# VHH binders against DNA primase DnaG (dnaG): the designs that were tried, part 1

Every score and structure here is a prediction.

Target 1, 371 residues: DNA primase DnaG (dnaG), of Nanoarchaeum equitans (q74mb1)
Amino acid sequence: MAKFAPVQYKYIIKAEFEIDGIVDREDIIGAIFGQTEGLLGMELDLRELQKQGKLGRIEVEYKRVGNKTIGTITIPTSLKAVETSLIAAAIETVDRVGPAKARFRVKEIVDVRSSKREYIRNRAKELFVQLLSKTAPDIEELRRELEEAYYSKQLIEYGEEKLPAGPLVEKSDEIILVEGRADVVNLVKHGILNVLGMNGINIPKSVVELSKRKKVTLFIDGDRGGELVLRNLLAAGADIDYVAVAPPGREVEELTNKEILKALKSKIPLEQYIKNLRISINNDENKEKYKELLSKVFDTKKAIVFDEQFNIIDEKPLEEIDKLPSAYGIAIDKILDNETYAKIKGKYQLILALDSNVNAQERVITLKDIQ
Structure headers, positions and changes below count from the first letter of each chain, unless a header shows other numbers; antibody chains aren't numbered by Kabat.
F, E and O stand for the ipSAE by ESMFold2-Fast, ESMFold2 and OpenDDE, each averaged over both directions (binder to target, target to binder). V2 = 0.75 x the mean of E and O + 0.25 x the DockQ between their complexes.
[cut] marks letters that were taken out.
The coordinates of atoms that the task and the answers printed are left out; those that the model quotes come from them. Centres of patches stay.

## First folded at step 1 (VHH)

Design a1 (framework vhh_lunsekimig_d3)
Fold by ESMFold2-Fast, scan of step 1:
Structure a1 (fold): chain B 371 residues (1-371), chain A 120 residues (1-120)
Amino acid sequence: as target 1 above (371 residues)
Amino acid sequence: EVQLVESGGGVVQPGGSLRLSCAASGFTFSSYALYWYRQAAGIERELIASISSGGSTNYVDSVKGRFTISRDNSENTMYLQMNSLRAEDTGLYYCARDLYSGWEYTFDYWGQGTLVTVSS
């Protein structure tokens, strides 16, 4: 006769069990209530919590395997994370179901509101894009600005240099290290909360010190820019354990969730990455041709373009580099910088330079790479 | 890195008292609930006492009225005052911090334990 007031559950406790006997749902639920009685005090008694609607109905799914009952229990709760964790731990203390020995182990605690927060995140983006499509000509720039502002509020400042970081950098035993703030925002946006960004001209001291006490995965684009970052980190004394590489032509800051997860699952030990890089360059049958082209352009203040057979097609002074035709490759008598790269981006498949400080989409080979 | 270090265990006669301490580092101590677990021979670890971030306490029936859990947020330390000790209180005592959330990364932290032996 009492009217039902809707209870919004906040968490779902999921636990696995193995019982050395043939038991039914009612036996299992009875054991949970009975053996946890008094363990957390009267205010967290499971029967009372269920009577008050703070604990939902315990759902039991099981199968019988020989003389054993194996399955899962699902318990919804409207309590806070702390109280829910206490109840989950109390359930793990259940060691009997009737005369049968039993073991319960919590598999996970699901935040029911997590899906609502994700819906709000995605829906807010859609609504913002729709609003801007009617009011602003540069909708992509404004969408990026909103996303950065929204996810930046989850970022913390790490160390003396106030580096951009996810909220779990200190708590996690594993850190994902990325080059910049935009990379941190993108990873946090996709649920990677143990990310630390480098922000500035030099390798920060906080990064080097953190790398000595954490397991570090360096997440890079896998081109010359990414390799330069790795070389600088190693020169600064950083302890890097793994390297993860973004897909070809993609930057970490623009990766989708699927691309991020694939790259991180495909991470390789640092030593293997260096070995693979050395093998790739040393076994390249064209290594001597790269040396020849770089030697020919060296100290000429020119750029030369060449075909797939490494025959020179054209050459011009560096000040006229933008006048050179598109070809298989280009060799330049300078360090590849952002200004020079902007003039040749997309015109060649291979760039040979004295050195590079650019994260290029093309394959870049320098004097350091061929010796 | 999260670290929990127990101390204060020892040998005591029935009816005696001991105070256990759990020194914590590597996290914002005042923001977390903390727990005392006990492991006796042949039994899985049993939760015996808890204290919330706000100071609310809970105990198993076997220790109610005899044990008192407390915390000092200024010293990042949790205590367990054990009075009127009985032979059945013998065991390894662990302090713990559990973190459950909707996050992809979840952390459970335990101390190394401190041994309490109640014998005549």
Scores: ipSAE 0.000, ipTM 0.081, lowest interface PAE 24.5, mean pLDDT 78

Design a10 (framework vhh_lunsekimig_d3)
Fold by ESMFold2-Fast, scan of step 1:
Structure a10 (fold): chain B 371 residues (1-371), chain A 118 residues (1-118)
Amino acid sequence: as target 1 above (371 residues)
Amino acid sequence: EVQLVESGGGVVQPGGSLRLSCAASGFTFSYYDLYWYRQAAGIERELIASIESGGSTNYVDSVKGRFTISRDNSENTMYLQMNSLRAEDTGLYYCTRSDLFEYWGSYWGQGTLVTVSS
């Protein structure tokens, strides 16, 4: 967050003037400096105070009314009330601007901080009324934003990528790894201070390095997207020890304290999580379709692509796999290796293969995962 | 009348660059601290960058290293150089000055729209 004060001056002198002639800004300012010179002693000379930054630049606004110049001057000052008042009084002694008769009258000396506090008070009241008047969905969104702003102040930045993290990531021997910043905020809000978030699109090098030094629990959403995150981490060389999963259909960023603690207590070793995924695949309603497609491609040395209804769209020899169109899925008559995966990555949501030596981003189902 | 007029917005692809301008009139430009605010759909205006009368600059963490604020006191113009633009940078960009004791919003322009999309 930025830390700065918009205005550094303590007071603003506002004075009105009336000049019996046509003059410009520079004439008026020159008269103010010239006619006040020596009146308040060397230490309060206006020209020197401006050079020192203790007196701000004189703002002049004026209008012509016949042969007269009428307007206002605004002078900011960082001086004490007494010195500011002396300067204001000195300005009222200016009786000429060049050959023209002039009159200056101080109308107000504004305490900048008082004005700012009054503005904050009034604006805060207005914003509070707006908050109370929002619809339920907008109110929930605003509540989340306010909570995020508050708890984000407890977050630190970790590594070269400046990843969102709880304050205990370096001190703790165990790390809870989550997908995004909102997940980190929710866990910190519930007292989990050893949490580290990732940038969503790629796996940060700091995460991979840290995972080799710490015991890591990957905490993922209760949907299919969580499997993709795990696969990406393993492909990047991360050392994951446990997996914790949010309830089905729930996201880590929205979990209650009870749900977080239940999920973390129910964490399982990585190997068991992978085994459970294979069991889940074997209970999939589409298992017979996967079996049928793999049987159809087996021993053909071809790849076949299919739509979401498992209808075959196209087929080609394995050597032409890169020429197949993007579709819902692909079945290949070979072991999925890094070379083959590089040719089909990002083109399909589902890959059916005889076996796999790759931790792919897509859902991969092999003959070992089905009968 | 104090006026601040933003310009330079447009449609740009991720990783692209834009330079926003804020032309000021009706006040002594060199005296004031100046700010760039951003407003995304459904989000309140966020202060993203500032430049003081003395030349000191400040940035929010999300734009630090990517955006550069500058001013030309002889032309009464403030700039925001935006590099390495991201989809999240999409929004209306406003400029304003340091005067909080006047009516809030009276020194705000219409904004300039920046859209970062493919």
Scores: ipSAE 0.000, ipTM 0.091, lowest interface PAE 22.5, mean pLDDT 78

Design a11 (framework vhh_lunsekimig_d3)
Fold by ESMFold2-Fast, scan of step 1:
Structure a11 (fold): chain B 371 residues (1-371), chain A 121 residues (1-121)
Amino acid sequence: as target 1 above (371 residues)
Amino acid sequence: EVQLVESGGGVVQPGGSLRLSCAASGFIFSDYELYWYRQAAGIERELIASISTGGYTNYVDSVKGRFTISRDNSENTMYLQMNSLRAEDTGLYYCARLSYEDYFSGAFDIWGQGTLVTVSS
């Protein structure tokens, strides 16, 4: 059942109650009116508001569980949001019903007009689906053809390069940037109308220009190709704000509604994406180099500094660690503690240690990380 | 992990009643609009009832006044109370979840396995 109020009511207050006694509807309503009397002034007296038609009849639904009465009350009101909220709060102060102890708690205040807007949205969706579907054989094939034709007609051409785009690209403050036309069609089909596609691997001038005046989320496939697209966009001077990634091995053009929403909800700032990507690349490509360097310092009581190609450039006993030059990285034959970190902080981009008990600003790789 | 599971189907006499349940897991139940569909042999799957996040309900004309859709957000369960059942109500009943951001496509991203309802004299 829809909890529909008469047209004149603007809000519906819904509250739960638990009463330590056997009471009926009239007892509950009497307690509400009686205990709220005078709390909000004469203008917001519940009995007077009901006489004026500004407060509807209080509906009570309850069940008895042993010696307790548990249920809900529903109160329609034509008052403004502030007055309705005050009345709702006042009802929560009701602590007795006759001789029985009671507790009231507001669950929600429903805006009647909000419910009507939700109905319009949901009903429009149903009517749209019915318009696209019939009982004829092969309806799914026909439906796919009609949807493709319909969503393709909703696409616009953006900029001098005539890039595939959703109809809200120009009007929206936020843009979802994707690689190709098929990605645009899939996102438009799933209700994302502020999407812009690039036509191939070359970065269009229109994309770079638009990125400087809009908040841009780059939505890429879950593969190495997506990283190349990001690199080319940044090299072209595009202003990218967020990155969203499809599940591993999946392409944006084939994602389900759930996969699209999950990826977009999990979007991360560009700076964090680049940091994560660098960590992943280093863990994957250089894992054996980390193992080699840590094995070389293990049980030597020394520290070794190395360049970006992992070539050793200097080494010293741990007692002289502060005398080592700045370099790309350092490997130490000890647990990285606060004392040791203080001596090397800011001198290296990468620290390799047997273990760590400090939260360093630099990237730290330990034996546990490379197992 | 994310799933919808129907139950409550069975054999019932014309004019009888039956209550179907749809148990949800793996997502925030209260954030989604939910639907009941019915499929009879040789007929395309038909939408019969819907319930919004705000509790607003909608029904196909053939079941209005006979079927009642409801939800219990505390139990992550949606129900379909079927009264005054007719022979033409026989079919496989499915529950489905709709994406909260899709205004125009009406795409469903999760379906249950279905539960069979047979109305026989």
Scores: ipSAE 0.000, ipTM 0.090, lowest interface PAE 24.5, mean pLDDT 78

Design a12 (framework vhh_lunsekimig_d3)
Fold by ESMFold2-Fast, scan of step 1:
Structure a12 (fold): chain B 371 residues (1-371), chain A 120 residues (1-120)
Amino acid sequence: as target 1 above (371 residues)
Amino acid sequence: EVQLVESGGGVVQPGGSLRLSCAASGYTFSSYALYWYRQAAGIERELIASIHSGGSTNYVDSVKGRFTISRDNSENTMYLQMNSLRAEDTGLYYCAKGPYDILTGYSDYWGQGTLVTVSS
């Protein structure tokens, strides 16, 4: 004797019917069982499936309209999609209820689990948004705004450009030079009062002038932007003595007291920083790609421009270098001189050349750097 | 145009001293930083000392305490006083005018170089 555990229904068959006669629920159910018997084989007999608990009780909702009976039937099933679809199709073949003509049409087959999965998707999104709104990023932004408002009262304006500075920038023999206002606020917050900030795009004249009178430590982020700031300062004629670098991936404006002190204690002479930077470039993962591009332009008297994936976009003779589009980088078959640089300045992030005689704003890699 | 001419190189025994000179012309000398680089056989050219327009000086660790960089703006000349010379100080010494490319470590303008040989 078979024993059946309680079943969770997986699907609900919903069908509409119209019967040309006055009939009751029991007549309708009887017709469904009777007229589908044997159509799908004995294994899918509706009476047997209901006895086994695999088919739920057939619910019938109807109304009488004149001499017609019109309504819907609802049939829960724990069967697979294929078997459920076969049963639904078989029900559509019922064409009589007792002596009355009948028509059944399946309206839909509902996956009971679908509505629960949709609820989970929508609710998970809501909860994620709630979590994100109270996360460290939002808290950090608010903290930074409050700290800037408070510590900005300790700042002075330096020079004609009204640069953000700590109160001891003029009195101290040494200054810490940083890129932006947020960096100044963070250093002042941690007791470093001889700090001067600048607008990182253009090097202010006040910075260049002050650098000639003071011992300057440039304190830069641990990313590519820091290298560009140093390059811009040197090109503008600033006298930089030391370089201090934030940990990789960290910005000066977000450093803790311990990180600031460690970076400043580990400051190195400008000359040593440049030497170390060249060694780092020679170990760059992209060194092979730089070699390939330089090899392609070598002895061609051309320039090649390329995208961030190092795919060649365009090429032209060196005399038409100014007609090349802006891109991630450019490789040239010559020594980068002031005349050539004037034609390409500001158009590329990376310049590959045979050698260089200029102080470019961009990263310049030469054959010497990759040998 | 801009010209940088080194002098003062020569042969010296370990522990000896040499003074290198770099005579500059063709620009406003007092307005620019100046650098000493060296290149030994088989070794990459390296920046060893700098002197900025404001008089600030810097050295790499290998020469700090032994070498002294100075400038005379009235004579448009930069000097490198080299004391306690070692065999590893042997090489070509170049003076250079700033500013320079931080990525390559090279200046816009170089002298011809002067050879320093420390031998025993």
Scores: ipSAE 0.000, ipTM 0.299, lowest interface PAE 14.5, mean pLDDT 80

Design a13 (framework vhh_lunsekimig_d3)
Fold by ESMFold2-Fast, scan of step 1:
Structure a13 (fold): chain B 371 residues (1-371), chain A 120 residues (1-120)
Amino acid sequence: as target 1 above (371 residues)
Amino acid sequence: EVQLVESGGGVVQPGGSLRLSCAASGFTFEDYALYWYRQAAGIERELIASIRSGGSTNYVDSVKGRFTISRDNSENTMYLQMNSLRAEDTGLYYCARAYSSGWYEDFDYWGQGTLVTVSS
């Protein structure tokens, strides 16, 4: 509409929120605009101020803790201190996000110039250290190590075994159970504070006892070790309610905030997870044909495609799997991983593999399922 | 056929070291998680260490800091470096491969075992 000059933001409003429900970023932003409409008059309407460039983009960082959405919002403003304070106060009056009850509280209002001076100070120190020594470690590696050390200090020790845990393990009705300390650190870093880790392969008594009192989601890596952990937990008498799985080939300790929340949102009941882990072929008339095809491909480093009568149509080395024609089915001499699945997705109705670590849409039968 | 063959066992004094090897054949080695178990006289077979296809490792508490599991995908071999050995580490050591989608079944492929004896 008008000729715009670049806007320099003067303040950043940072507010914390707690929402009693599962909501998305757009829901939160919509509630802020909607519920503050008209409260401060037309001159300070948030939507209009954003259109004029006087309010920057509202940044939302959130983390799910049980059935609650908890996080922070960041709002840059080019307005004066008085107007910025009024807007901050108005945001605190937001009491709903959709059907969910919500609470917003301003944590701080930052003077952007102060933040720029702090950035210069800190960045200059980092660059000076780099200049002093060419044998200094990689800055990204150092940053990761320092972050891990810092968030490690936010952990508590749980039970007699002194297990690594987030601070809300005892207070929360729901617990996220993970394999190790590094997984706990990563989840705590991303605001999952009801997380409990185990001391490796053996199942601690405290974990079994806690599982009988809490609703437990087991959060396992997308690699081959996760099923062993579940088996050991069940053998030890642990009461597991849900299973969440990291993306294939990914470990919980390395997941981003988005990956963590997506995995936890897509958790499935234990009984359904167990059912999905194995294919019962007791009544499958074609099990001997599955065995024959897997036997033919086993230890060949090839993939074989076949028709509905289980006649072999073509075969190629695994490196050329993407060059195989579409057919009724494919048998591969490897574990079905995300990389391989991406190359064959949608081309076959049946996949025969040595094992699988992906959530395929096709029917997958593994070597173990037919033995 | 899937085969796992252990080697490297022997007799050592307390505080000594041994390196066990597990040579694999008959499958695409790099795609599988692999495991070391031990069985002492009168004790049930116990999982000692695991290594996932991506290289991540896990250990039972009694061996943490003393044992190191590793793999060499180019040689289709898994290793267990055992340091600061104790009398209680005496036993038959087995390497194993499990099907990750078959949690209801025990490990499906085992080696024959290699004997480790820690004695003064």
Scores: ipSAE 0.000, ipTM 0.160, lowest interface PAE 17.2, mean pLDDT 79

Design a2 (framework vhh_lunsekimig_d3)
Fold by ESMFold2-Fast, scan of step 1:
Structure a2 (fold): chain B 371 residues (1-371), chain A 120 residues (1-120)
Amino acid sequence: as target 1 above (371 residues)
Amino acid sequence: EVQLVESGGGVVQPGGSLRLSCAASGFTFSDYYLYWYRQAAGIERELIASIYSGGSTNYVDSVKGRFTISRDNSENTMYLQMNSLRAEDTGLYYCAKEGYDFSSGLYDYWGQGTLVTVSS
């Protein structure tokens, strides 16, 4: 082989073995060559590939535990992915070394060029951000966009709903549950790999099932949307253990590493979070005014608009809700749905409704909140 | 059954130190090779330190001179002393025991991991 130019290896096969006997490196290598002979045809015979320089030397690290020989083998290859995978599978068929029973298992096939492609991808993004920082006024948003593109490829799809998740969501005994994909990307970027995202208001069945098997921390934004997600999770039968809340006015997807860890360290049991919500609403000096306005609209099929002092300034049938003037607040005799919200969005600071299926920007108070 | 429980992770500023512990049960601790693996976002899980049953240690180049792996066979505990921590040391740290049970589908036995974050 010395007369041939060195071949650049494309892949490295890493496999583990357990042999029920006392054997040496030469015995192990001999068994690999011998027992794979002919399995893939002469074109992929390991001895021939090694003579051609397409297969590198088999490196063996081993130790003895009692009467067993256990360890790892490393095999470099310049072959294509398909041929490399076939050789890796053939190695797993080796069932003896000399007189001893043996088992081989491929742990990993490393793409040697993967690190160079990753470097190019990451370096190109860095250079692009540097170039844009000289010309663009909003470098922070551009940086976030490029980082999202990179870290998105580290995510896996979980369950039949193909939910965005970190790679350790199934293997970890604890999971961090978040509202959306951008939240998952941000947590994965900061080393939190046991994170699972969902579709906000619509609770996936995979989330409910997983919540019964894992210790779940729900990590939410500090706004009304986060509270709505929790209510919907509990209504769907999810088993939530803790709640972590982003700093006021902050979204999980935008948190720094320091903010993420502080929020997770400050997580509280679900029951305590619910008690805190009840205390906040019960201490609201306007709670009786909310009850009064909701009682006035109940079973009327109308909407009532009111000022900051809770004086009614106008009312109309629900079918004419879009014709009501902008004001401090509105009370409606229905469940706040996407269709109704589209007609009143941005016109009021406070919305009172029988219930809500919407993540509104405004403060929404329902009958359930003031019971 | 084999159990590995990591502890000692947390938030630390660059240049700081942390000591990770791995409490083991369900096997004869002194007979087995033990490992510390690290997984950072966007990076494959990598073996960073190993300690053999006889006490010999190995490290990846990026942690040599900064990290020290050790074991206490009387307490069934393995440690990772991390000094001069850098931002690139951020990740989930896993305690692992050598495992060769192909019938259960498990080759190595792993703990749940402990998060180490180097940030200010």
Scores: ipSAE 0.000, ipTM 0.092, lowest interface PAE 22.3, mean pLDDT 78

Design a3 (framework vhh_lunsekimig_d3)
Fold by ESMFold2-Fast, scan of step 1:
Structure a3 (fold): chain B 371 residues (1-371), chain A 120 residues (1-120)
Amino acid sequence: as target 1 above (371 residues)
Amino acid sequence: EVQLVESGGGVVQPGGSLRLSCAASGSTFSIYDLYWYRQAAGIERELIASITSGGSTNYVDSVKGRFTISRDNSENTMYLQMNSLRAEDTGLYYCAADRYYGSPLEFDYWGQGTLVTVSS
């Protein structure tokens, strides 16, 4: 298809006004520029934004009814949703046009590209049904941009670090703490307004301070990265009360309403979470046998195959791993990578390795699973 | 037991690159999860990157796409490749190691730190 044509404006602000006097277009525009000057800082000065082409020409339609001027203004912007909303709110503060009393009220902010994005989303889904399925980062990026734009109006900035937060973070006695902005957007989208984001795995001072005076539930992804966030919070001195975990392999930012509610209802006290994590490692009656086999193969640069009773059948250098017979299990003195897995796939029921970089169909147990 | 020593810090101009190394002594660290922390003046120590014993990586958003963590188990060394450096990246960089499932909430070992200064 043809190259996408650039869109100059992202949003159109539409506002109604009623002025208790006889005024013209130039009077109205002058009042808007003059009375909003300085309210949003230098970067969002309306006159400068228009000069830079980021704010379009202000269109004014009006009727004179007796001694009143009533109408609408239309302002296109190429600015982000947050900046556009600030400008719209600033326009509502205009209370005079010359000597006449005035009132402005925003009736809507139109997303100029919403219909095009809807078409793209629907058509992309149809094409994926017809073609071989591929992960499309561009589609995911567009989806995140849409959700950010729609739900960002509910978000506030918390603390000196300007952390993304739901509007009830200060008012609520309980907060839901999440890793990033996308997680905050997803939870706010699903009605959870007491959520605070940390801007990644770094622990802001505001988070540590807030955790000491609120009841905190840490809501983490269902992967090892989520546990890393918990460790970092505890190392920073944060006071965490509960832990909620997304389903395995799922991220908080992508959870459905049902998944969010299930995870939050299944939250457990921090102490119990730590205890359960330790117990899961020890809940295998063959743990000591796995340790013994891994210890025997460790630092040998060999692979050892064993039977169902954990008796060693054969061993070979890692370079000859493909020459080992099929058996109940294999222990290897390396990290299980795709190259090694290709050579042993389907030959064993159990694989013992120092670690794993592959999603194997067989049961894989690593040193970290048993320590 | 593992002892960690950082190196590779120094003074670099904005937009420049540095490669930090964290070398282990006393025993192999192939079974450890490894971390890079950064501490700027007057700010608490923050985690910026991690790599598991299996090679899975994670980064704080401010360094994602600019920094790359890696490990060489045969040399008992972890690296942090730092590209497109900014003034905000200035700080003391620490490496840390632990056995994720053995001590899930406690770091077994810390290095002494290496200083990175990004100046115009």
Scores: ipSAE 0.000, ipTM 0.163, lowest interface PAE 19.1, mean pLDDT 78

Design a4 (framework vhh_lunsekimig_d3)
Fold by ESMFold2-Fast, scan of step 1:
Structure a4 (fold): chain B 371 residues (1-371), chain A 120 residues (1-120)
Amino acid sequence: as target 1 above (371 residues)
Amino acid sequence: EVQLVESGGGVVQPGGSLRLSCAASGFTVSSNYLYWYRQAAGIERELIASIDSGGSTNYVDSVKGRFTISRDNSENTMYLQMNSLRAEDTGLYYCARVPWDSYYEGMDVWGQGTLVTVSS
């Protein structure tokens, strides 16, 4: 009865019983020891385990109801989970107490270390919040791993491919589409629950099908291969409405709430994004060449074709635009409309025009794009 | 201690309105992600509305245009304004901070729930 001695129990087995007779505590304990003898081998004999201190005293609480005895038993153990579970199951096989029929059923096995797990959960969350407040690049991977561990369980699996998704992806009329699971976790953590992720560079069939019935915003990393992701989506037949881009050099999976909100508020229509993307590729190097060619054609009512070095190959009046040879590019002294585009489609890599009313497949640069 | 307490539930006829309140203690509503969940008989608890630390809101399609989530930072309280109520809206309404984390049971904070009954 040493009050300073530590109790080394790891688990507590709690079971209820119903016995069809009048019995006392000693009868119940005797039946448990007697009927489990030999069932689990000599190493797990309950009497020996109790003598060794590995099994604690069996506590019995009961009441009598008519000719029945109903109650609970509590058994502390210092054994491992497997051995404790075997003992709990063996106790359920006790079918009599003396001459009376009995039923035992385990209600729970309490892990006395649950308080340590609760401390770990709370402390890990505190440490995670501390990591989120830091801007050091060397801890970004640890932050991402903790975030995936704690928030990934809130995700659902969408479609045949079991894609990572927020819980509102099916219920919302608008979807935020992202590249990977870590992006989904970050958005769900920040209250964006209508998010769907794609696992890898292959475009899932479920994404294409969903895109046809939902309003889709593609949310991509800042300047990190967004063109490739978009090209693959469009090639697969996905119906994308808007594009949102993370700040330069930032990944969606690492964005703060304010950065996510700013990026989504700054989303642009797909057509505008494609045009901007075409313009930005080598734009700084060749901007002066584009200005020069547009200036040369301006107010001439002609079209000029040029090579990859921006040397003029040929020129003709706009009425004869269809007679110009195929080349790297063409500059025209008019607004690119559907009629004109039909005459030059597929003949050039680059089209320079005063303005455009056409969603061309080629790169199109207008006067407003080079200001 | 960190706690959420819902109020404002009651019995209302179809087409009626109710305003639910969720009072927070031990933390500030302005700096946290907050959610409203609904538990109907025979249906799993579902997320119906969210508000983030920046004030951006999100809704499930069945309540979009009818329900409005908001917060009052001075009262440290979150609200759910429910209009054009339907029989299908009957259930227990819970507010929560950070969605349920099944990996770490009890890391999230849940209120006790408030009952909304839409009777025909």
Scores: ipSAE 0.000, ipTM 0.096, lowest interface PAE 24.7, mean pLDDT 77

